# Designs tried in a protein design chat: VHH binders against q9y6x5. Part 120

Target 1, 379 residues: q9y6x5
Amino acid sequence: LPPKLLLVSFDGFRADYLKNYEFPHLQNFIKEGVLVEHVKNVFITKTFPNHYSIVTGLYEESHGIVANSMYDAVTKKHFSDSNDKDPFWWNEAVPIWVTNQLQENRSSAAAMWPGTDVPIHDTISSYFMNYNSSVSFEERLNNITMWLNNSNPPVTFATLYWEEPDASGHKYGPEDKENMSRVLKKIDDLIGDLVQRLKMLGLWENLNVIITSDHGMTQCSQDRLINLDSCIDHSYYTLIDLSPVAAILPKINRTEVYNKLKNCSPHMNVYLKEDIPNRFYYQHNDRIQPIILVADEGWTIVLNESSQKLGDHGYDNSLPSMHPFLAAHGPAFHKGYKHSTINIVDIYPMMCHILGLKPHPNNGTFGHTKCLLVDQWCI
Short names: E, the ipSAE of ESMFold2; O, the ipSAE of OpenDDE; V2, 0.75 times the mean of E and O plus 0.25 times the DockQ between their complexes.

## First folded at step 5 (VHH)

Design v3 (framework vhh_8dlx_2; at its last look DockQ between E and O 0.15; V2 from the best seeds 0.00; counts 0 for: pae O 7.9 > 2, placed apart)
Fold by ESMFold2, look of step 5:
Structure v3 (fold): chain B 379 residues (1-379), chain A 120 residues (1-120)
Amino acid sequence: as target 1 above (379 residues)
Amino acid sequence: EVQLVESGGGVVQPGRSLRLSCAASGFTFSRYGMHWVRQAPGKGLEWIGNINHGGSTYYNPSLKSLVTISRDDSTNTLYLQMNSLRAEDTAIYYCARDYWGESRTYFDYWGKGTLVTVSS
């Protein structure tokens, strides 16, 4: 019976929510499996880049999804999370569901993970849902479990994406204990429903399940705004992305634009592309614009307007507030084991190992995840 | 102060057409993408589509043949044309300002919505 894996993402699930809020269902899941307390994600700490990094094992500069909003100067193409269907954007990498379903006697299923409704390298997930935010978690789960149980060739890799707690994190901010407690309780109930559904269908004992996220969330404030229009006239550049990492395409001399911006705020770093810190692994792709502006944690770049934003992400990936967690359960995983940290790119080679797939070249390190797995020596 | 105000909702018979408007103020409308989103009774939010600052439109594939989004930057107005309306199109319709690639989870400004009821 081939090994099977379900990969679940709850968008914007900050790692320390586990310590600061009650999760009876998720804690039971962890107790019977493994926990990685912090996952160091990729910079920029945004949804599309990090979801693609999970399934490719690549840094953003290598997989080409470098932000939620992108521009390609040669083709004049624009990308956003509402305009994400052109395979052009995705084809710089091969995600795990493509590799999986090209194996003999295997297929892949997807409930709304970024990219799974796109024909990447002319290959779309064998079973998938087109993205639609109005589809309930229950319906997503029902489709995934139906495909896991009833497909020929069998579904061996499946994904499930849910928009919370990211949506509420933006709306309330992570420090709103009352509202976030309510939101996170609902998410824990969904995890309980997931486990119960898998048990009812006879999948629980033999299915490997990873529950993780793409990034965290930090508190924003009206007192922490960076007014871009006060530093530079909008006619001097094209704005490709705004906050907390602005992507600036100069319309005039690049050095002149840089000089107008470099002292705009003490709470913002301004980088020429060649000067972006090496630790970001965020330089070697044409979709990364000539100038980026990186706001300090909790600061918001605005265009001469106020902001109603109370929570955001996209900041420096060294910040603990940007880090998600990873929990896993199933025959491949130890029970009751806690691990401190991995890199988000490490998830891909681990998943390939579990599924018996040969990983494509990637930035992950299998050794970082060996202690989670029952078939590995942990040293 | 950023404001978005929808109008044009009401009760309409199946098979008819309806045009919704969204009046924008308090920001440079021409610099922002704009979205239409709806919520049917008891359902989650459903993205209808958007129009970017350059006038390019993108639609939810399930709705593409039924809707058209347009904008008039001279009057700061966003439009949603809906054709061949069906009972399942009954919803509160919201306009929202683009939040730079977070449209799956969050828009930074919303209108209060306008109710469309498709009923015989």
Scores: ipSAE 0.561, ipTM 0.834, lowest interface PAE 2.2, mean pLDDT 93
Fold by OpenDDE, look of step 5:
Structure v3 (fold): chain B 379 residues (1-379), chain A 120 residues (1-120)
Amino acid sequence: as target 1 above (379 residues)
Amino acid sequence: EVQLVESGGGVVQPGRSLRLSCAASGFTFSRYGMHWVRQAPGKGLEWIGNINHGGSTYYNPSLKSLVTISRDDSTNTLYLQMNSLRAEDTAIYYCARDYWGESRTYFDYWGKGTLVTVSS
């Protein structure tokens, strides 16, 4: 039988949640599988970019999804979470479900993973759900497992996406123990449901399952605000993305805009596009705006408005608070093995290996995940 | 400022149809999914359905046969068509802007609601 892989994302699942909260179902999953405690995600640490990095193995500058909100100056197109259906934004890379589906006797399935309801390179998953946040996890799970079990050609790669604990993290802040405990309990229960469903269908022993996330969450406060209006008139620029990484499109001379912003706050770094630190791998794309502002951890960039978010993400990808985790179970994975860290782009070559796919050129390093796999020698 | 204003409510007889409207302002309406929610007297909020930014609709299975949601982005208006109204459909009806979070689905803004009373 061809290998099968289910990739599951719980949005905004901060890695250290595993240390600070109880996850009986997830822990059981880990006990019988593997855990990567920290996954260094890509800059910026936002949903669309990181999910696309997982399935392409590319940094944001390479796959072209550089933020949740984007603007292309040439085509004058806009990208947002509510306007993500144009293949124009996705076609700079080939996601793994496309690669998989183009193989003989294989198909892909997707339940609301970013980009899966868009024809990319004129290919869309054989089975997919249009994104709708109102659809329950249960329904998503039911569809995915049905497709994994009954499809012809067989579904060999599937994705499942859920919006929590990200939304709640934004609402309550990650330091709200009471509310986040409740939220994370629900997440663990969903994992339990997933495992149970797979067992009931007889898929559990043969299906490789990866549970991961795109980013973490940091605590924000009304006491840590950076008001851009105090530094520059809003008429001098267009805001493409706001916080914690603001993308600035100047309406006047770029240098003038930069000079007005460079000393706006000691808690914000201001970069011209060409001066963006190399470690971010966030420079070589036309969709990155001429000026970016990067707030320090826990600081929020605002206009003449107060932020209502108590948690946020998108910060420096070296910050532990921004890091998700990765757990996996299945015939491809060891049992009871824990690994400290990998890069999020490393997931792609690993998945390709598991599925027997030739990976497209990518930024991942297969060597970083070898110890997770039973068919590989651990270094 | 985000504003949602429902209208079209009133007293109707059982079996009749009613169309509710929600006028949106203060944000780019076309970029957001919208929901209808209702609250019957003494009951909690009940989700009716939603329409995403692309026009796709999703309904509460218990109400699917009785309701249709549509939108006009040119006028920033959300609609709820209700058919074959019953006494049990008596409620305050709210429109809400789409946002996901706790309890799987919620909204960050909603209107003040419009009362629909189904009575003989």
Scores: ipSAE 0.016, ipTM 0.314, lowest interface PAE 7.9, mean pLDDT 93
ESMFold2 (binder alone), look of step 5: mean pLDDT 83; pTM 0.845

Design v6 (framework vhh_8dlx_2; at its last look DockQ between E and O 0.68; V2 from the best seeds 0.00; counts 0 for: pae O 4.2 > 2)
Fold by ESMFold2, look of step 5:
Structure v6 (fold): chain B 379 residues (1-379), chain A 121 residues (1-121)
Amino acid sequence: as target 1 above (379 residues)
Amino acid sequence: EVQLVESGGGVVQPGRSLRLSCAASGFTFSRYGMHWVRQAPGKGLEWIGNINHGGSTYYNPSLKSLVTISRDDSTNTLYLQMNSLRAEDTAIYYCARDYWGESRTLYFDYWGKGTLVTVSS
């Protein structure tokens, strides 16, 4: 009987929400499984890049999904999270569901995970839902569990994506305890429903389940704006992405654009591509633009207009506010074990190990996660 | 003050067509992409599609054959043409401004108040 894995993401679930809010259902899940308290994600700390890093084990420069908004100068193609279906963008890496379903007697299923409705390397998830945010968590879960129980060849790897608490984190900000408490209570109830559904279907004891997220959320305000139009005329560049990491394609001499921007705000770092800090692993891809602007935590880069953002993400991946958590339960995992931190790219080789797959070349380190697994020496 | 005002909603018979408008003011409309989003009774928000500042359009695959988005930058107006309407197309329809937001989580910085479309015999 092949091992099975369900990978679940609740978008924008900041790691310290676990400490600052009550999660009776998630805490029960953790009690009988494992917790990684902080997952250091990849820069830029945005949704599409980090979801693809989870399933490829690669830094963004290596997998090619370098932001939620991208431009390729050679092909003149544009990507956004509303224009994400062209396999061109995804084909610089092989996500785990492709590797999985190409094995004999295996298939993959997906409910809304970024990229799972795209034919990457001419291969689309064996069972999938086209992305539609109006589809309830319950319907996503029902489809996933139906496919896990009733497919031939059997579904051995499944993904499930949910948009909260990211949507509410943007709307209210993470410091709005009244609203975030209500939102996070609903998320915990969904985790309870997930566990109950798996138990009722007889999947709980033999299915490995990872619950994680792509990034956290930091508080923004109208008092922390960086007005880009005050520093540079918009005719001097093409704007590929705006905040909190702006991607700038100069229309005039690149050094001239850099010089106009470098003193724009003490709350923004301006990098020529070759000067982007090595620790970001964010330089060696044509989709990374010649100049990037990186706002300080809680600051918003705007054009000459106000912003209604109360929460945002995408900031420096060293910031604890940008870090999600990881919890897991199943026959591959210890019970009651807590681990302090891993890198988000480490999840991929761990998942490959659980599924008996040979990982593609990647940036993850299996040793960082081996203490989570019952079949490994933690020495 | 950024404002987005939808109009053109109402009661429509199944199989018919309807065109919605969104009047934009308080910003340079031609610099921004625009989105249509709907919410059926008792359901979550559903992204319909967008049109970028260059006029390129992208659609929710489940709706692609039923809708057309266009814009007129000279009048600061966004349009949604809907064809072959069905009862399940009954919803409040919103326009929203694209500010390099989160289309997957439907986070846009400015939304209209919405216009109700009811598809009923």
Scores: ipSAE 0.410, ipTM 0.755, lowest interface PAE 3.1, mean pLDDT 92
Fold by OpenDDE, look of step 5:
Structure v6 (fold): chain B 379 residues (1-379), chain A 121 residues (1-121)
Amino acid sequence: as target 1 above (379 residues)
Amino acid sequence: EVQLVESGGGVVQPGRSLRLSCAASGFTFSRYGMHWVRQAPGKGLEWIGNINHGGSTYYNPSLKSLVTISRDDSTNTLYLQMNSLRAEDTAIYYCARDYWGESRTLYFDYWGKGTLVTVSS
C-alpha cells in the first residue's frame, strides 16, 4: 500500500500542557508512537506563519506568510484571517499537499488547514473544505476519513485543523487550571474520536498520523501593557499587526517613527527591518514592515483601549511557552519513543520522506527526525 | 468603557429584508474592524462577516449572497443588511470588535448583547 499521512493540528497547544494536564487518549497515542516534547516554531509564533512552515519547511521570510495580518505596499493588498484566499500570498512557496497532489495516482485532502482552500501554483487539493469555524470537528474528521478511505486516486496526504485550545487559551489564559482543564479534556476526547474513527475504518494500522500544533500560549495580564499611544501619535504610522509583534508602517520619516518608539517600553524591543535579529529568520521579505516591535513574554502591545485577552502568542520563538509538541503514530514511526526537541521546519522533510516525495528546497533538517522513523538509523 | 449595542431585530416574515445596527462607543470606532456573528437556537456561533477599518468587507461564503455589511464612522455605527430572510436565519445577532493579530479563528475582545431576529410566517 502506498504510504498515507494525516497531519493534524490543534491550534495553540502548548507543549507543557502534556505535563500539567491529563490526556488519556493522547497518551495512548504517544505510547504506541512517538513524541517530540518541544517543537521550536518559527518567528513570529502565529497561526498562519507556523502552519505554512510545517507544510513547506521554510522560515517565514522564505514562504512569505509572515503574519496573520499582512500588507503589501506595492500591490496595496491586505492579508488576514478573513481575507486569506488570494494566491498572491501563498505562491512564494510550495506546500506539501501541492507536491503530493501533482504526483501520479495520488491526491490530497484538507479540512481547514491554513492555505488548503486556496489554489497555490494553480493547484488545489482534490478534496478540501472551505474554512468555516462553525463546522464541528466531527464533520471535519468524517470528511477527512472518508476521503482517506474511498478516494480515487487515493488520498495519500491529508490535513486536519482544529481551533482549540488556542481560542480558550486567549480567553482564559494558560494558567487557568480550571477552565483549561475542561478545554484540554475536550481536546483529548477529540483525539480519542480520531483514533476510534480510524480504527473503525480499518485505517489505524496503515495510516501515519501526526498530531502537532503551531504555537503555545503565554499568560497575559492587564498589569503588563505597552500603550503605543503614549509614545507616538497614531497619525504617524499605519499599524499592520499589533501584538505581541507589531508591524509598523511609517507615514512619516521612518527614523522619526523609530526614535519615538525605541524607548517606549523597557519590555519591548524595537527593530528596524534591517536590524531584526538573524536568529528570527524574519528579515528577507518585502512583506515585513519597516519597523517591528517585539513585546517581552507576557506583555501586550495596546493602543488606548486595553485588551481583554488573558493569553497570547506570537512572541520570541525561543520561549518555551511558545512551543508546541509533536506526536506521531503509524508504520513509519517507532513505538514508545520520545524525543526532546526539533525545529518546526524539520517536519516537512520528514513528511516528504514518509510519503516518498522529493522535497522542495527547505530549511528543515531531516537528520533531526531520523530517530522517530523505523527505516532510519539512530544512535 | 467600550460598548456595543445592537438594534433592529424583531419578528419578520420569510423573504423580507432587515437591517441591523450596532452602535459603538467608548473607543475610536474608525480604527477597528467590526464583525457580525449570530447564534441560532441550539447551535453554535456562526460568523457572518466583517468590515475592516479601511472599509473592506469579508463574508462567510454561505451567507455572502444574503448579507451586506457597512459602517458609518461619523456616527460610530455598524450595519448588517439582510435580504431574503429564511426561517434558518432566526438567531441572536451580535456585533463584535475585531482584535488584531489573531489566529485563523476570529477573536473578538468586545461583544454586544445581541438582538434577536425571528423569521416566521
Scores: ipSAE 0.035, ipTM 0.431, lowest interface PAE 4.2, mean pLDDT 93
ESMFold2 (binder alone), look of step 5: mean pLDDT 82; pTM 0.838

Design v7 (framework vhh_8dlx_2; at its last look DockQ between E and O 0.04; V2 from the best seeds 0.00; counts 0 for: pae O 10.6 > 2, placed apart)
Fold by OpenDDE, look of step 5:
Structure v7 (fold): chain B 379 residues (1-379), chain A 120 residues (1-120)
Amino acid sequence: as target 1 above (379 residues)
Amino acid sequence: EVQLVESGGGVVQPGRSLRLSCAASGFTFSRYGMHWVRQAPGKGLEWIGNINHGGSTRYNPSLKSLVTISRDDSTNTLYLQMNSLRAEDTAIYYCAKDYWGESRTLFDYWGKGTLVTVSS
């Protein structure tokens, strides 16, 4: 039988939640599989970019999804979570479900993973759900597991996406023990439901399952605000993205805009596009705007509006608060093995290996995940 | 396609009340925070307030007019109740959508606006 892989994402699941909260179901999943405690995600640490990095193995500058909100100056097109259906934005890379879908006697399935309801390179998963946040986890899980079990050609790769604990993290802040305990309990219960469903269908022993996330969450406060209006008139620029990484499109001379912003706050770094630190791998794409502002951890860039967020993400990808985790179970993975850290782009070559797919050129390092796999030598 | 359509504007006398509506379509309305902003003649945009995904509201403290923002997720409608209107409240009023999730401060979509003129 061809290998099968289910990739599950719980949006905004901060890695250290595993240390600070209880997850009976997830811990059991980990006990019978593997855990990567920290996954260094890509800059910026946002939802669309990181989910696409997981399935392409590419940095944001390479796959072209550089933010949740984008603007292309040539075509004058806009991208957002409510306007993400144009293949134009996705076609700079080939995601793994497309690669898999094009193989003989294989098909892909997707439940609301970013980009899966868009024809990319004129290819879409044989089975997919249009994104709808109102659809329950149960319904998504039911569809995914049905497709994994009954499809012809067989579904060999599937994705499942859920919006929590990100939304709650924004609302309550990651340090709200009372509220986040409740939220994370629900997440653990969903994991329990997933495992139970797979067992009931007889898929558990043969299906490889990866549970991961795109980013973490940091605590924000009304006492840590950076008001851009104090530094520059909004008529001098177009705001493409705001916080914690602002993308600035100048309406006047770029240098003038830069000079007005460079000393705006001691808690914000201001970069011309060409001066963006190399470690971010966030420079070589036309969709990255001429000026970016990067707030320090826990600081929020605002205009005259008052922020209601108690948690946020998108900060420097070296910050532990921005890091998700990765857990996996299945015939491809060891049992009871824990690993300290990998890069999020490393997941792609690993998945390709598991599925027997030839990977497209990518930024991942297969060697970083070898110790997770039963068929590989661990260095 | 995301659409935001404001309505309810018009000419009103000082001291009167006015309720604006914003009809939203093309996205999952209940998942996003919504904002009201206005632009007076010859002035820049002014943030009025917002309502987040959970229904919590925040308002611009500089506004002297009594304002209340509410939403009906069942009808995908945003409301702005304004009381004790003054001449200085004359503006085009816009509703705007957060670009991502709850309590975001970036607006990715705007309505065409509705004009409110407060005049004796």
Scores: ipSAE 0.006, ipTM 0.283, lowest interface PAE 10.6, mean pLDDT 92
Fold by ESMFold2, look of step 5:
Structure v7 (fold): chain B 379 residues (1-379), chain A 120 residues (1-120)
Amino acid sequence: as target 1 above (379 residues)
Amino acid sequence: EVQLVESGGGVVQPGRSLRLSCAASGFTFSRYGMHWVRQAPGKGLEWIGNINHGGSTRYNPSLKSLVTISRDDSTNTLYLQMNSLRAEDTAIYYCAKDYWGESRTLFDYWGKGTLVTVSS
């Protein structure tokens, strides 16, 4: 009875992969639904911040997940992918699965979307998997579809997260056509399996499905390194995050640390917190450190060593290489419609509309996505 | 060249303790977080815990009472202390260098592992 939504993320899926590689299954999905060719994500263009922005509609400064690596100097708390379960980090916002399952006669389900195994505001996803990268896509999908079909109260919002093509993009770089073609073909096969599974279970016609990603990927190389140890001795600061946006906590006078760093490389911008460009919406949170270093596209900040990364993300969110796509299919969506661009924070109010939820205050604009929706007639 | 070499594995009886070591070279060890992960036969990788640059530790909640991670920056060595070992702790144990600000267990370097077999 109530509308249902499955939100799927393939991590690190750069928007232009759709044009540069073949996706027969994804193209069939798009043909009977909608495509947003480019989604402008939030700065910094990292995994945890952007996944939380999708489900909260908030800039990183507002939801508090400001990086994949964070430090709170007062509590001495550290956040990382292996240390992500403390609700302290997540409680500055309310993600959509919490709002959804607090509605009468509704549940939420999750297969490894960042934050879904954390009790945020004392509320954890009704059904969830603890994060484990070794669990196959098939098992994640089987759990999600079982919960969508068999839960009481019914699951009306579900999430599904997959680590590719991000992992392979880091390893090979987006310009490695041989390896990325193999990786992206495998992802397209998984999308085919997803659609076929939903059809076999009788879910396909009445389930809204969004397939999206958090960021893209840019090519790196050993010729584009910024050696931080060549510019400043490590005793002058505490390093909270390194590349491509370094987070610097000074141990000495902040202006002195800034002055040692500002001419370190022509391929790196050095910002005092108050000087971070307003367009980043990345200033108003205590978890943002007093100095950040922002490498130019394709440059890697290192600590007196080589880098094995051939691809990376986290750069300026104006860069097309950092942008993912969004595709959607289901009763809420038009068929055969293509849209140029939205902001990643716009996804949240659209999802709330589809589910009949009252959105929390957020940075998204419903009007940016209304042309995707059948009840909004926008031609 | 970055190298991570695990040692201290072997056959051990249930209920005993074991200390694994990881010798690190080719990078500024004191500047990086380090992880322990394991893989039981026929299973996926399981994260055990980490220790950051500043010495703060975090652990997989299911293993929290059984393990302790430490580091010695003067010898570039990472340690895993395991107590009250059980048959289900049989696995290949790997140390891994943190990738700085990446998520979902993406490590830029890890070792070849050391086998721990817990059996009578």
Scores: ipSAE 0.014, ipTM 0.479, lowest interface PAE 6.7, mean pLDDT 90
ESMFold2 (binder alone), look of step 5: mean pLDDT 82; pTM 0.830

